VH-VL binders against q9umr5. Designs and how they scored, part 168

Target 1, 268 residues: q9umr5
Amino acid sequence: SYKPVIVVHGLFDSSYSFRHLLEYINETHPGTVVTVLDLFDGRESLRPLWEQVQGFREAVVPIMAKAPQGVHLICYSQGGLVCRALLSVMDDHNVDSFISLSSPQMGQYGDTDYLKWLFPTSMRSNLYRICYSPWGQEFSICNYWHDPHHDDLYLNASSFLALINGERDHPNATVWRKNFLRVGHLVLIGGPDDGVITPWQSSFFGFYDANETVLEMEEQLVYLRDSFGLKTLLARGAIVRCPMAGISHTAWHSNRTLYETCIEPWLS

## First folded at step 8 (VH-VL)

Design j21 (framework fv_dargistotug)
Fold by ESMFold2-Fast, scan of step 8:
Structure j21 (fold): chain C 268 residues (1-268), chain A 123 residues (1-123), chain B 106 residues (1-106)
Amino acid sequence: as target 1 above (268 residues)
Amino acid sequence: QVQLVQSGSELKKPGASVKVSCKASGYTFTDYAMNWVRQAPGQGLEWMGWINTDTGNPTYAQGFTGRFVFSLDTSVSTAYLQISSLKAEDTAVYYCARNHRFGSPWYTYFDYWGQGTLVTVSS
Amino acid sequence: DIQLTQSPSFLSASVGDRVTITCRASQGVRSYLAWYQQKPGKAPKLLIYDASTLQSGVPSRFSGSGSGTEFTLTISSLQPEDFATYYCQQLDSYPTFGGGTKVEIK
C-alpha cells in the first residue's frame, strides 16, 4: 500500500485548508493515511520556528515509527521551512518525498498583507530593524526575513534560516547536513503568480543579490559550498523542480492540475 | 566508544608557544564540532570557542582572538589549540569537548570531554 | 554576555541527603541550560541538558528543572561518588558557565 503522507501548514493556516488536497490524494492513491498536523494553527503560526520544529517533531515521531517503508511530507509555505529543519534535526527520519509547496527556502523580502497586518506601518525596506532584533526573532515570519540590502544583519541575527541554510556556521551543521541528505526526493514547487513569496524563485532556492537581481540556486554560495547538501542532492538526481504559472499563494493546495503534475508523481 | 585523548602537560616560559592536541576516536570526527574550554587553577570553566571539523572554520570567543588558533588534522582525527606569545595568565587546564547532538540556534552542550592538558607558564 | 550565578557556592552534605543547587541567569535563556559534574583533577561530565533532560547513563537521582532565568539541579539521595563541583551552562548566546557549587562531605 501507499506510504503515509504528513502535511504541514503555513502562516495563519490550519488543517482545514487542505481538504481539496486530501480529496485529490484519495482519488489517485486510495487508502493513503494522510495526517494534517493541527499544531501552531492560526495566530500560533507566529511562534518562533524552532519552537514549531520541536512541536512538529514530537508529532511526526510516532507516524514515522508506524511506517518502516517511509513517509512523504507535503509542506506548504512557511511549513516548508519547518520541514527543512525537521529533516536536519531528526537523526532517524524516514522521509521519501519532501514536497515543498511554494515555501520561501532562501527567505522572504516583500510587502504582503500578512506583514501589513502584523507590522502595519512597516515597509520591506524598514522591516530589518524589527526582524533582526531579539524581539523580532520571536516571530516566525522574521525567522526567514532575508533583506538583501542588510545581508550582514541577516547572517548575524537570523536565529533560523541562516542556520538551516548553512549561511552562518553552527556546531551541529555537519550532522544536520547528514540527516537532510537521507531524504529520497526534494520536490520544489512554486511560480511567478504566487503574489506572496518574494522573490517567487525563493521556492527554488533562488534569491536577490544586493541589486535585487535574482540569482538561481546553482549561483548561491549555499549550493556552491554544499552547506546542507543541495549540490549532493542535485548530483544524485534527487531534486525535482516543478514551476507553474497562474497559481496564487492560497491556491497551491487546491489546484488539480498542479496536484497531477507536481505532487501525484511523488506519492508512492 | 567515544574518547577524546589530549597531549601531556607543558611547562613554558613567557613568550613561547604551545600546541595542545586532542585526538578523537569512536565516532566520525567530521560529524561533530570541537570546542575548547579553559580552567585556570582553582577557577571555573571558560568557553574559548569551537571549530567546524568538516570545514576547518574556527569561531573564537571575544577574549580568545589573536594569540589562540584552532586547527585540525582530519587524517588522524585530531584537533589542535595553539597559543603564541604565552603569558602567565594563560596558565590553565585546557579541555577539548565535543558538541552535543542538541543545542540552541546559537550553540550546543558538550557531551564528551578530553582529560585536559595543563599548560603552566613560568620563568 | 549572559551571566550565570550559582547558589550556594559551597554545600556540606551527608550521604542520603537531598541536595538542591540553583542557577540564575542575568537574562532569559529559555530552556537552553545544562548541568555538569566535575571531580578534582578530572574533566567535567554532562549530567542534564535542555534544563531537564537527563544525559544517557546518568543516574535517575539527578534531575533538573526551571526555565527562563531560574534553574535547579536536584540530587534526590546523595551518594559517595556525587561529592564534586557542579556547573551550569547556558547556550542562548555565546556559552557561559556558572561559578560552580562545591558539594562536599560533612
Scores: ipSAE 0.517, ipTM 0.781, lowest interface PAE 2.4, mean pLDDT 91

Design j22 (framework fv_dargistotug)
Fold by ESMFold2-Fast, scan of step 8:
Structure j22 (fold): chain C 268 residues (1-268), chain A 123 residues (1-123), chain B 106 residues (1-106)
Amino acid sequence: as target 1 above (268 residues)
Amino acid sequence: QVQLVQSGSELKKPGASVKVSCKASGYTFTDYAMNWVRQAPGQGLEWMGWINTDTGNPTYAQGFTGRFVFSLDTSVSTAYLQISSLKAEDTAVYYCARNHRFGSPWYTYFDYWGQGTLVTVSS
Amino acid sequence: DIQLTQSPSFLSASVGDRVTITCRASQGIRRYLAWYQQKPGKAPKLLIYDASTLQSGVPSRFSGSGSGTEFTLTISSLQPEDFATYYCQQLDSYPTFGGGTKVEIK
């Protein structure tokens, strides 16, 4: 039989958004136990990411304990960052495939409708003043705000992303790396027509330099230093890259072709 | 079985230097950061800082820069605290303590402690 | 610097009593709080982390609760071996400890 699947939603989202994904899984892998976690739904998704990690950790422990053969994670948007941290902080996770659906793994730097809704008068060039304050770090979206023009502030003030990416040192960094490396497959999904994740290559660990030129994963210091295991995973053949054009941010979990191409092969 | 074993008590005169050791066993030394905590006689606990056991990079709390140096020797799973130009107010029990895995984004709890090393500074 | 204030500083109780110790933070620290037990002449021992999670091997009579700025450590039925000083510690920033609460069993 098939390994259980745990689904983690994104910003301003809930389990309801994954109806089509569940239909696809049921069609191709009948009998799979799929648990879509109903935590931090809607506006609660704005809570600090470390708080969300703690809550999701408590929810996934009994699911993983019941599945000694392993589980799969499907983590959408902001949820992909929650899953990154879960894999690092859990000494005993048994995750086979970690499937990241358009998640800003290196951070976000873009004028999106979500940011304009939360901070109507702010431009992406000014948002660092809010996000890199103690008050700003109480909001999940600021936990992965990565202004390439103020990288020193990002490194010093980011309470979440800079730490899980190993860009700033942490007492648990070595054990977080060892825990993350236990994952069987890291499946990265994203595309140029997403319209929210900026740059879209952030879903593949690429990001802007100071001139807003995108540098891919293999050119990042995080990769070159192997800060949390990306270089080791790539050498092991455990990283899967699955870019797809024509898919908007809210459609990653409801596109059949995307599912068949990028998700289905990794649900053993 | 995790153990942290520290060096024996030291009696020093003001201006001298002391080096306290903390030998770890029962786990992979480089998996956990090592912290230093002091306790003056009859008083509470004061965190001094930590050292990354994989990279050797130390971080010092305010008030423990300059005279205090954290170092390690990974070949023998040992962390060291060196205090130079000793002052009477340095008299305290110095503990090494291992990071707990489930810390905050900034710092962590201490799951295992050495037995303590009493450093007495008197003339 | 986040200050932690423990109350009471000292208490005396009989075996079997329910004991409650409080720890107040000068600012919100979510659940980033741990409790330690220190017996005379010994190193501290971690009892509780993340405000309410018991460390492995710690008896179930110990429990922690609270979030934000107010936290409590409870010993539901005090035993002779519980004679000790108890410290809270925050880790929302550079670690700081409370002043300690000395528990004496007659």
Scores: ipSAE 0.359, ipTM 0.706, lowest interface PAE 4.1, mean pLDDT 90

Design j23 (framework fv_dargistotug)
Fold by ESMFold2-Fast, scan of step 8:
Structure j23 (fold): chain C 268 residues (1-268), chain A 123 residues (1-123), chain B 106 residues (1-106)
Amino acid sequence: as target 1 above (268 residues)
Amino acid sequence: QVQLVQSGSELKKPGASVKVSCKASGYTFTDYAMNWVRQAPGQGLEWMGWINTDTGNPTYAQGFTGRFVFSLDTSVSTAYLQISSLKAEDTAVYYCARNHRFGSPWYTYFDYWGQGTLVTVSS
Amino acid sequence: DIQLTQSPSFLSASVGDRVTITCRASQGIRYYLAWYQQKPGKAPKLLIYDASTLQSGVPSRFSGSGSGTEFTLTISSLQPEDFATYYCQQLDSYPTFGGGTKVEIK
């Protein structure tokens, strides 16, 4: 039989968004137990990411305990960052495939409709003043705001992403790395037509330098220093990169070709 | 079982240096950060900082930079606290303490402690 | 830095008593607070973390509650081995400890 699948949604999202994904899984892997977590839906997705990690951890523990052969994670957008932290903070996770659907793994630096709803008059160039304040860090989207022109503020003020990426040291960094390295496969999915994740290469651990030139994963200090295990995973053959053009941000979980190409092969 | 064993008490004159050791056993030394906590006679607990046992990078609390140096010898699972230019106000019991597996975005709790090393600085 | 104020600084109690110790933070720390027990001449022992989570091996008579700026440690039925000094600790920034509460026999 197939390993259970746990699905974690994104910003301003809910379990309903995954109805097509569940249909695809049922067609190709009939009998798979799929749990779409109904936590931090809609506006609650704005809660600090560490709070979301705590809630999702409580929900996934009994699912993982019932599946001694392992589980798969499918984590969409912001949900991919939640799953990054889950894999690091759980000493006993048994995740085989971690499938990240267009998640800003190195952060976000771009104007989106979600940011305009929260901060209508702000531009990406001045959001650092809000996001890197104590008040701003109470919003999930600011937890992964990564302004390449104010990297010093990002490193000192980011309460989530800088820590999970090992960009700022933390007393638990070594055990977080050890826990993360237990994952069987890290499947990274994203593409240039997403329209929300900026730069889109953030889904593949690429990001802007100070001149807004995108550097790929292998050029990042977090990779070169192996801060949380990316270099080790790549050397082990455990990282899968699956870029696809033509897919907008809200379509990653409902495109059949994407599913068949990038997700289906990893749902043993 | 997890155990942190510290070196014995020290009596030093002002201006001298002291090096306190903390030997860990019962777990993988590099998996957990090591913290230093001071307690002056009759006073409460004061956190001094921590050292990443995998990288060797120390972080010092305000007031504990300069004269205080955290270091490691990973081959023998031992952390060290060195205090230079000792002053009378440095008289205290110095504890090493291991970080807890769970914590805040910033820091963690301390789950296992050494027995403490009394450092007395007097003329 | 974040200051923690404990009250009372000292209390006298009998075996079987319910003991309550409070810890107030100078700013909101969510639930990032721990409680430690220290006996004379010994290192502190972790009792409770995340304000209310009991550390493995700690007797169930110990409990913690609170969030934000107001926290409480309760010992439901004081035992002879519970006479000690208790400290709260926050970790929402660089760790700081409260001044301690000494619980001694009546």
Scores: ipSAE 0.561, ipTM 0.795, lowest interface PAE 2.2, mean pLDDT 91

Design j24 (framework fv_dargistotug)
Fold by ESMFold2-Fast, scan of step 8:
Structure j24 (fold): chain C 268 residues (1-268), chain A 123 residues (1-123), chain B 106 residues (1-106)
Amino acid sequence: as target 1 above (268 residues)
Amino acid sequence: QVQLVQSGSELKKPGASVKVSCKASGYTFTDYAMNWVRQAPGQGLEWMGWINTDTGNPTYAQGFTGRFVFSLDTSVSTAYLQISSLKAEDTAVYYCARNHRFGSPWYTYFDYWGQGTLVTVSS
Amino acid sequence: DIQLTQSPSFLSASVGDRVTITCRASQGIRSYLAWYQQKPGKAPKLLIYSASTLQSGVPSRFSGSGSGTEFTLTISSLQPEDFATYYCQQLDSYPTFGGGTKVEIK
């Protein structure tokens, strides 16, 4: 039988968004138990990511306990960062495939409708003043705001992303890395037509340098220092990259070709 | 069982140096950061900083830079605190303490402590 | 630095008494607060973390409550082994400790 699948949604999202994904899984892997977590739905998705991690952790513990053969995670957009943290903070997770569906793994630096709604008069160039304040860090979107022109402020003030990426040290960093490395497969999905995740290569651990030139994962200090295990996972053959053009941000969980190409092979 | 065993008490003159050791057992040394906390006679607890036991990178609290050095020897599961140019104000019990698995985005609680090392600086 | 103020600084109590110790933070620290017990000549022992979570092996007569800036440690029925000094500690910034509350036998 197939391992259970746990789905974690994204910003301003809910479990309803995954009805097509569940249909695809049922067609190709009939009998799979799929649990779409309906925590932090809609505007509650703006709560600090560490708060969301704690809530999702409490929800996944009983699911993982019932599946000694392991589970798979499918984590969409912001949800991919929640899942990154879950894999690090859980000493006993049994995740086989962690499928990251267009998630800003190295952060976000771009003007989007979500950002304009929350901070309507701010441009990406000046949002650092809000996001890197204590007040700003109470919003999930600011927890992964990564301004490449103010890297010193990002490293000092980011309460989430800089820590999960090992860019700022933490007393639990070593155990977080050890826990994360237990994952069977890290499946990275994203593409140039997403339109929200900026740069789109953030979904593959690429990101802007100070000149806004995108450097890919293997050129990142995070990778080179093996801060949370990316280099070790890649050497183990555990990282899968599945880029696909023609898919907008809200379509990753409802495109059949994407599912068949990038997701289906990793659901044992 | 988890145990942190510190070196014995030290009596030093002003200007001398001291090196306090903290030997860990009962767990994987590199999985947990080591913290240093001091307590001067009749005073409360004062956090000095921590060292990443896997990388060896120290982080010092305000007021504990320069004369204070955190180091470690992972082959013997031991952390060290060295204080140079000792002053009378350095007289205190120095504790090593292991980080707890739960914490904030920045720091953790301290779940296991060494028994303490009294360092007395007097002429 | 975030300052922690404990009250009272000294408390005299009898076995069987309910003891309450308060810790006030100079700014909001959510639930990032711990309580430690220190007996004379010994290292501190963690009792409670995350404001209200009892550390494994700690007797159920100890409980913690509060969030933000006001926190309390309660010992529901004081035992002879509970006479000690209690410290609160925050970790919403560089760790700082309260001044301590000494609980002595009446």
Scores: ipSAE 0.638, ipTM 0.843, lowest interface PAE 1.9, mean pLDDT 92

Design j25 (framework fv_dargistotug)
Fold by ESMFold2-Fast, scan of step 8:
Structure j25 (fold): chain C 268 residues (1-268), chain A 123 residues (1-123), chain B 106 residues (1-106)
Amino acid sequence: as target 1 above (268 residues)
Amino acid sequence: QVQLVQSGSELKKPGASVKVSCKASGYTFTDYAMNWVRQAPGQGLEWMGWINTDTGNPTYAQGFTGRFVFSLDTSVSTAYLQISSLKAEDTAVYYCARNHRFGSPWYTYFDYWGQGTLVTVSS
Amino acid sequence: DIQLTQSPSFLSASVGDRVTITCRASQGIRSYLAWYQQKPGKAPKLLIYHASTLQSGVPSRFSGSGSGTEFTLTISSLQPEDFATYYCQQLDSYPTFGGGTKVEIK
């Protein structure tokens, strides 16, 4: 029998966006229990990420408790960061595959339609003034804003991403690393035609240096220091990279070829 | 069961130094940070800072840099607070306290406390 | 840093009484507030964290409420072992404690 699948949506999104993904899973793994969490939908997705983590945690506990053989997580866009934190804060999670669909794992630094909607007079170069304030950190998108030209402000002000990546010290850092390392597989999915996640390599733990040159995961300090377990996972053979061109941000959960290539093999 | 056991009371003269110990048992020492909190006679609680028990990196609250040093010996699951150049106003009960699993992005609550060590500084 | 003001500073109560203690923050702290009990000559004990979550092993007569800047600790039916000093603590930045409320036998 197949392990249950839990789906976590992204920014300005809802459970309805995953109807095609559920069809694909039903076709290839009939009988799989799929739960798409209907929390923090639409504008509620702007609430602070730690608040979202707490809400999703309460929802996943009974699902995991009923599945002693384990569960799989499919986490889309911003939802991938929620799932990163869930795996770290839960002392007893039983997640086998964590499938991250185009999530800004090292953060976001780019002008997109979503950011223009929220901050129409701001350019990416100026957004640090809003995001790295206490008021800005009450918005989820600012929780993973990572301005490579103001890394010192990011490290001091980020209430979420700098913390979960182990870039700033925290009393729970050691136990968060131990918890995260219990995951069976970390499946990273993304691509150059996403159009929203900037740089797109953020979905694979790559990110801009101060000159906006992308450095891949293995060149990041968080990897080199093994701050939350990436180096250990890679050494275990537990990290899967699945890049695909030609897929826009809103299509990752509704492309059959993407599903068959990158998702289906990890749903035991 | 979790226990934090501190060293006994100390009576020191101004200008001396003191080293207070806090020995942990009943859990994995490096999984939880250790805090120091002081309480002057008849006064309230004052947080002094914490030390990462895995890395050994200390963080001091404003006002507790310089004369105050946090250290640890992981081989015996013990954290230490050293105060140099003691002054009369350092007279207080000093507590070690373990971090709770829940908190904020900046810090966590304290779930277990040592019994306290009275340090008296008088001429 | 963030200042916490407790009221009253002390109160006299009898066994069986309902007791309420207030903690006010100088700025919004969301729900990052805890309550501790300290008996004479002993270390503080965590009662409540995240404003309203009861710590494991703490009697159900203790409850917490509030968010933002105004918080309360309630003891629904005071017992002899509850005569102690109570402190609030915030975590919206590095920790600070309130001045304490001493609950004395009437």
Scores: ipSAE 0.600, ipTM 0.829, lowest interface PAE 2.1, mean pLDDT 91

Design j26 (framework fv_dargistotug)
Fold by ESMFold2-Fast, scan of step 8:
Structure j26 (fold): chain C 268 residues (1-268), chain A 123 residues (1-123), chain B 106 residues (1-106)
Amino acid sequence: as target 1 above (268 residues)
Amino acid sequence: QVQLVQSGSELKKPGASVKVSCKASGYTFTDYAMNWVRQAPGQGLEWMGWISTDTGNPTYAQGFTGRFVFSLDTSVSTAYLQISSLKAEDTAVYYCARNHRFGSPWYTYFDYWGQGTLVTVSS
Amino acid sequence: DIQLTQSPSFLSASVGDRVTITCRASQGIRSYLAWYQQKPGKAPKLLIYDASTLQSGVPSRFSGSGSGTEFTLTISSLQPEDFATYYCQQLDSYPTFGGGTKVEIK
């Protein structure tokens, strides 16, 4: 009776990470068909995000076609950006709840272990030199690197995030907005103890200004211009904000209290 | 239902200017960007650029900057292509074409086309 | 620019024949490839996008396949209305078109 759930993983991740999430769903919504997509696993998660969007799109089409009543998406970390783009590029998606688990929706600007592994001689202050090059844009993490001190470079060089956020013109922007607006609910989850997503408010469409002061979603140009529908969704009552303290980045999909509070209510 | 109707053929002398129109109907004009594609006699298709029907901002392919201007009038759902300082090599059929709904970091496919406007430049 | 090479440039076929047209890209373009049909004196018509997705209203005898650098358009049983010039187009960068393949009646 429950709508099927499609799960999209994050950076350096795979379906294995969602064992606990599947257990929770089975306990509260028995009979739910849950598909965890095994695409772009591990190091393949570094492939350009538009390549990942295309692959995930091909995988979700038959699942959505078999569920005329609709489906739910649970998209973790980097996967939340993939799902944002999926909802925009699919003319016929039937997604009810889009549940974004600690995803850098306005981008990333922080020193993390995986970033240091990829670029060990770089600090967050100089990573823009790599990420905003054509070579750097072939890596998924650089597709959502958002240096608040070099916003002009971000706007011109970001091949993914600036486009899906409507921060730079694209021929399909208006139809991408219409497609995205078909989503039933946009459920945003994140918190201050994540430790990876920087600023953590990026999960709620907040981000740094040029002085590294966080401005929340309603103060962002992307919201004020309604570039891809955030203002319209909020006015419709379709945006749910569920912040929770005490949860580290790798624990969002395995915390029972988080599941019961932020995810479970949106799976009917 | 969806139609793109272009203005009629033009015969111009070198150095003149021409303005081609493309009137859209059957859909919300501002939902889709408009592209321009030309085809010289006996030749293939050449993409010239696009204009945002939402913002009015044009983007030109290399080789189509300067003499070529994309514009629009949203009140009548019409896009325009203006070519100044016409040269013999500008002789071609000029098509307007609507974006297809497809995601990519760069550009798109064209799902509906105008019937074409033949511009002939000769002395 | 990404160059698209079509082969053959010309083919002669009869009604009922199976026709295959190839498009080769100078670099990998994933699946960002479309096929168009253009009849004499008419505008091009979109047949296939995303390498293999049939446009709404296009007969099922048309199919596309391929990824990366090699793509094919197949017409399983050629009909009189299919005699036209066919073009491939990529969108991985600024759009470019192949040189076209003219399909004429034998």
Scores: ipSAE 0.284, ipTM 0.671, lowest interface PAE 4.6, mean pLDDT 90

Design j27 (framework fv_dargistotug)
Fold by ESMFold2-Fast, scan of step 8:
Structure j27 (fold): chain C 268 residues (1-268), chain A 123 residues (1-123), chain B 106 residues (1-106)
Amino acid sequence: as target 1 above (268 residues)
Amino acid sequence: QVQLVQSGSELKKPGASVKVSCKASGYTFTDYAMNWVRQAPGQGLEWMGWIHTDTGNPTYAQGFTGRFVFSLDTSVSTAYLQISSLKAEDTAVYYCARNHRFGSPWYTYFDYWGQGTLVTVSS
Amino acid sequence: DIQLTQSPSFLSASVGDRVTITCRASQGIRSYLAWYQQKPGKAPKLLIYDASTLQSGVPSRFSGSGSGTEFTLTISSLQPEDFATYYCQQLDSYPTFGGGTKVEIK
């Protein structure tokens, strides 16, 4: 009946955060096999994102193999970036719906308490000095740091986001795009009251220009060049945008109205 | 079936140029980067660099800039290695090799290889 | 450049023997290591990637282990077709290969 659901958590998170989400799925789609991956929990979520992608890839392979009709992914916050890379590096994934819950798809440029935990004396304007070093790139949060005032450094030093977005050349870029394009639906969720993801439009592939004015997805070079398939997906009708106000960063996986509006329709 | 077929052996004098070809079949040529790897007689393997098959942009390892040029002809699914101003120490078997799709964020390992082209440089 | 040191450079073995080859990196490379087999006059063949993942079509007698700086390739029961030179390769930075280990019939 219902396709299995795989859940990937975010920064400093664990499977326990999703207990309400699992209740909602059980109520609307009883019998759904939901696997919340217990990898890179808590402080381990700070490990480099490519290391996390490798670990999650090994965990999802047997789940996908058991479900030839397909699976759904629900990926929260930083987990949405892990899932983007998973869809690109797996030449045999069978993902139907990829549901991205408030994930910084174009990167992060904002001061948060989590970032200050690691770099207490840094402001967002000077964090590029740390994040775009080899040492900084060993931390997941620096893998998606996107300083709009130092785009040259971002392009040259980002070991993760610039590569999966096709903003810098990589030997695997063409096959990553081909693999990503196999996804059935890309469901983007986020909102202005998140309070952590900055700019919040990053969850919808929008981002700051050099003047800190937000440009939406259709104005991004990655979209216009179709670097990893966004323009092709949009033309197919495969991109769903579901913004919702009034939801803070830690509440996306525990709000019933959000679930019913943005998630439930994409779980077949 | 994936195949990489290279051009035949070459015997050149010092100062000459050589152009080695690597023709791909059995997959979409532009989906995978092409790498070049050298092996001197009786010695180990040395990575020379790669070329992006969709954009044509080459990246060279240290020591392989200047005299070595990677190029391609997408219409015939062929990659080329050109070596100018040949020296005796360029004597080696030159391999083309396809990148495997999942590797480190920076580089990869090689899942399919050409049969090799022996380039001998002697006076 | 990351240097890879293979040990031994040469070993003699008989059919049915258990063979172990080591590869040591000059710095941590996580699990970003692959193993290749090369027979005389032939191109290398990928055996193992990500330190321990067996390439499709490679016999199960081949296995890889290790992480960080110390890695091993094991052939549990050597067969006649396994006499070859084996190379490790890192992919944490610009690719580099080990010096090779030649496995010859005793």
Scores: ipSAE 0.112, ipTM 0.621, lowest interface PAE 6.3, mean pLDDT 90

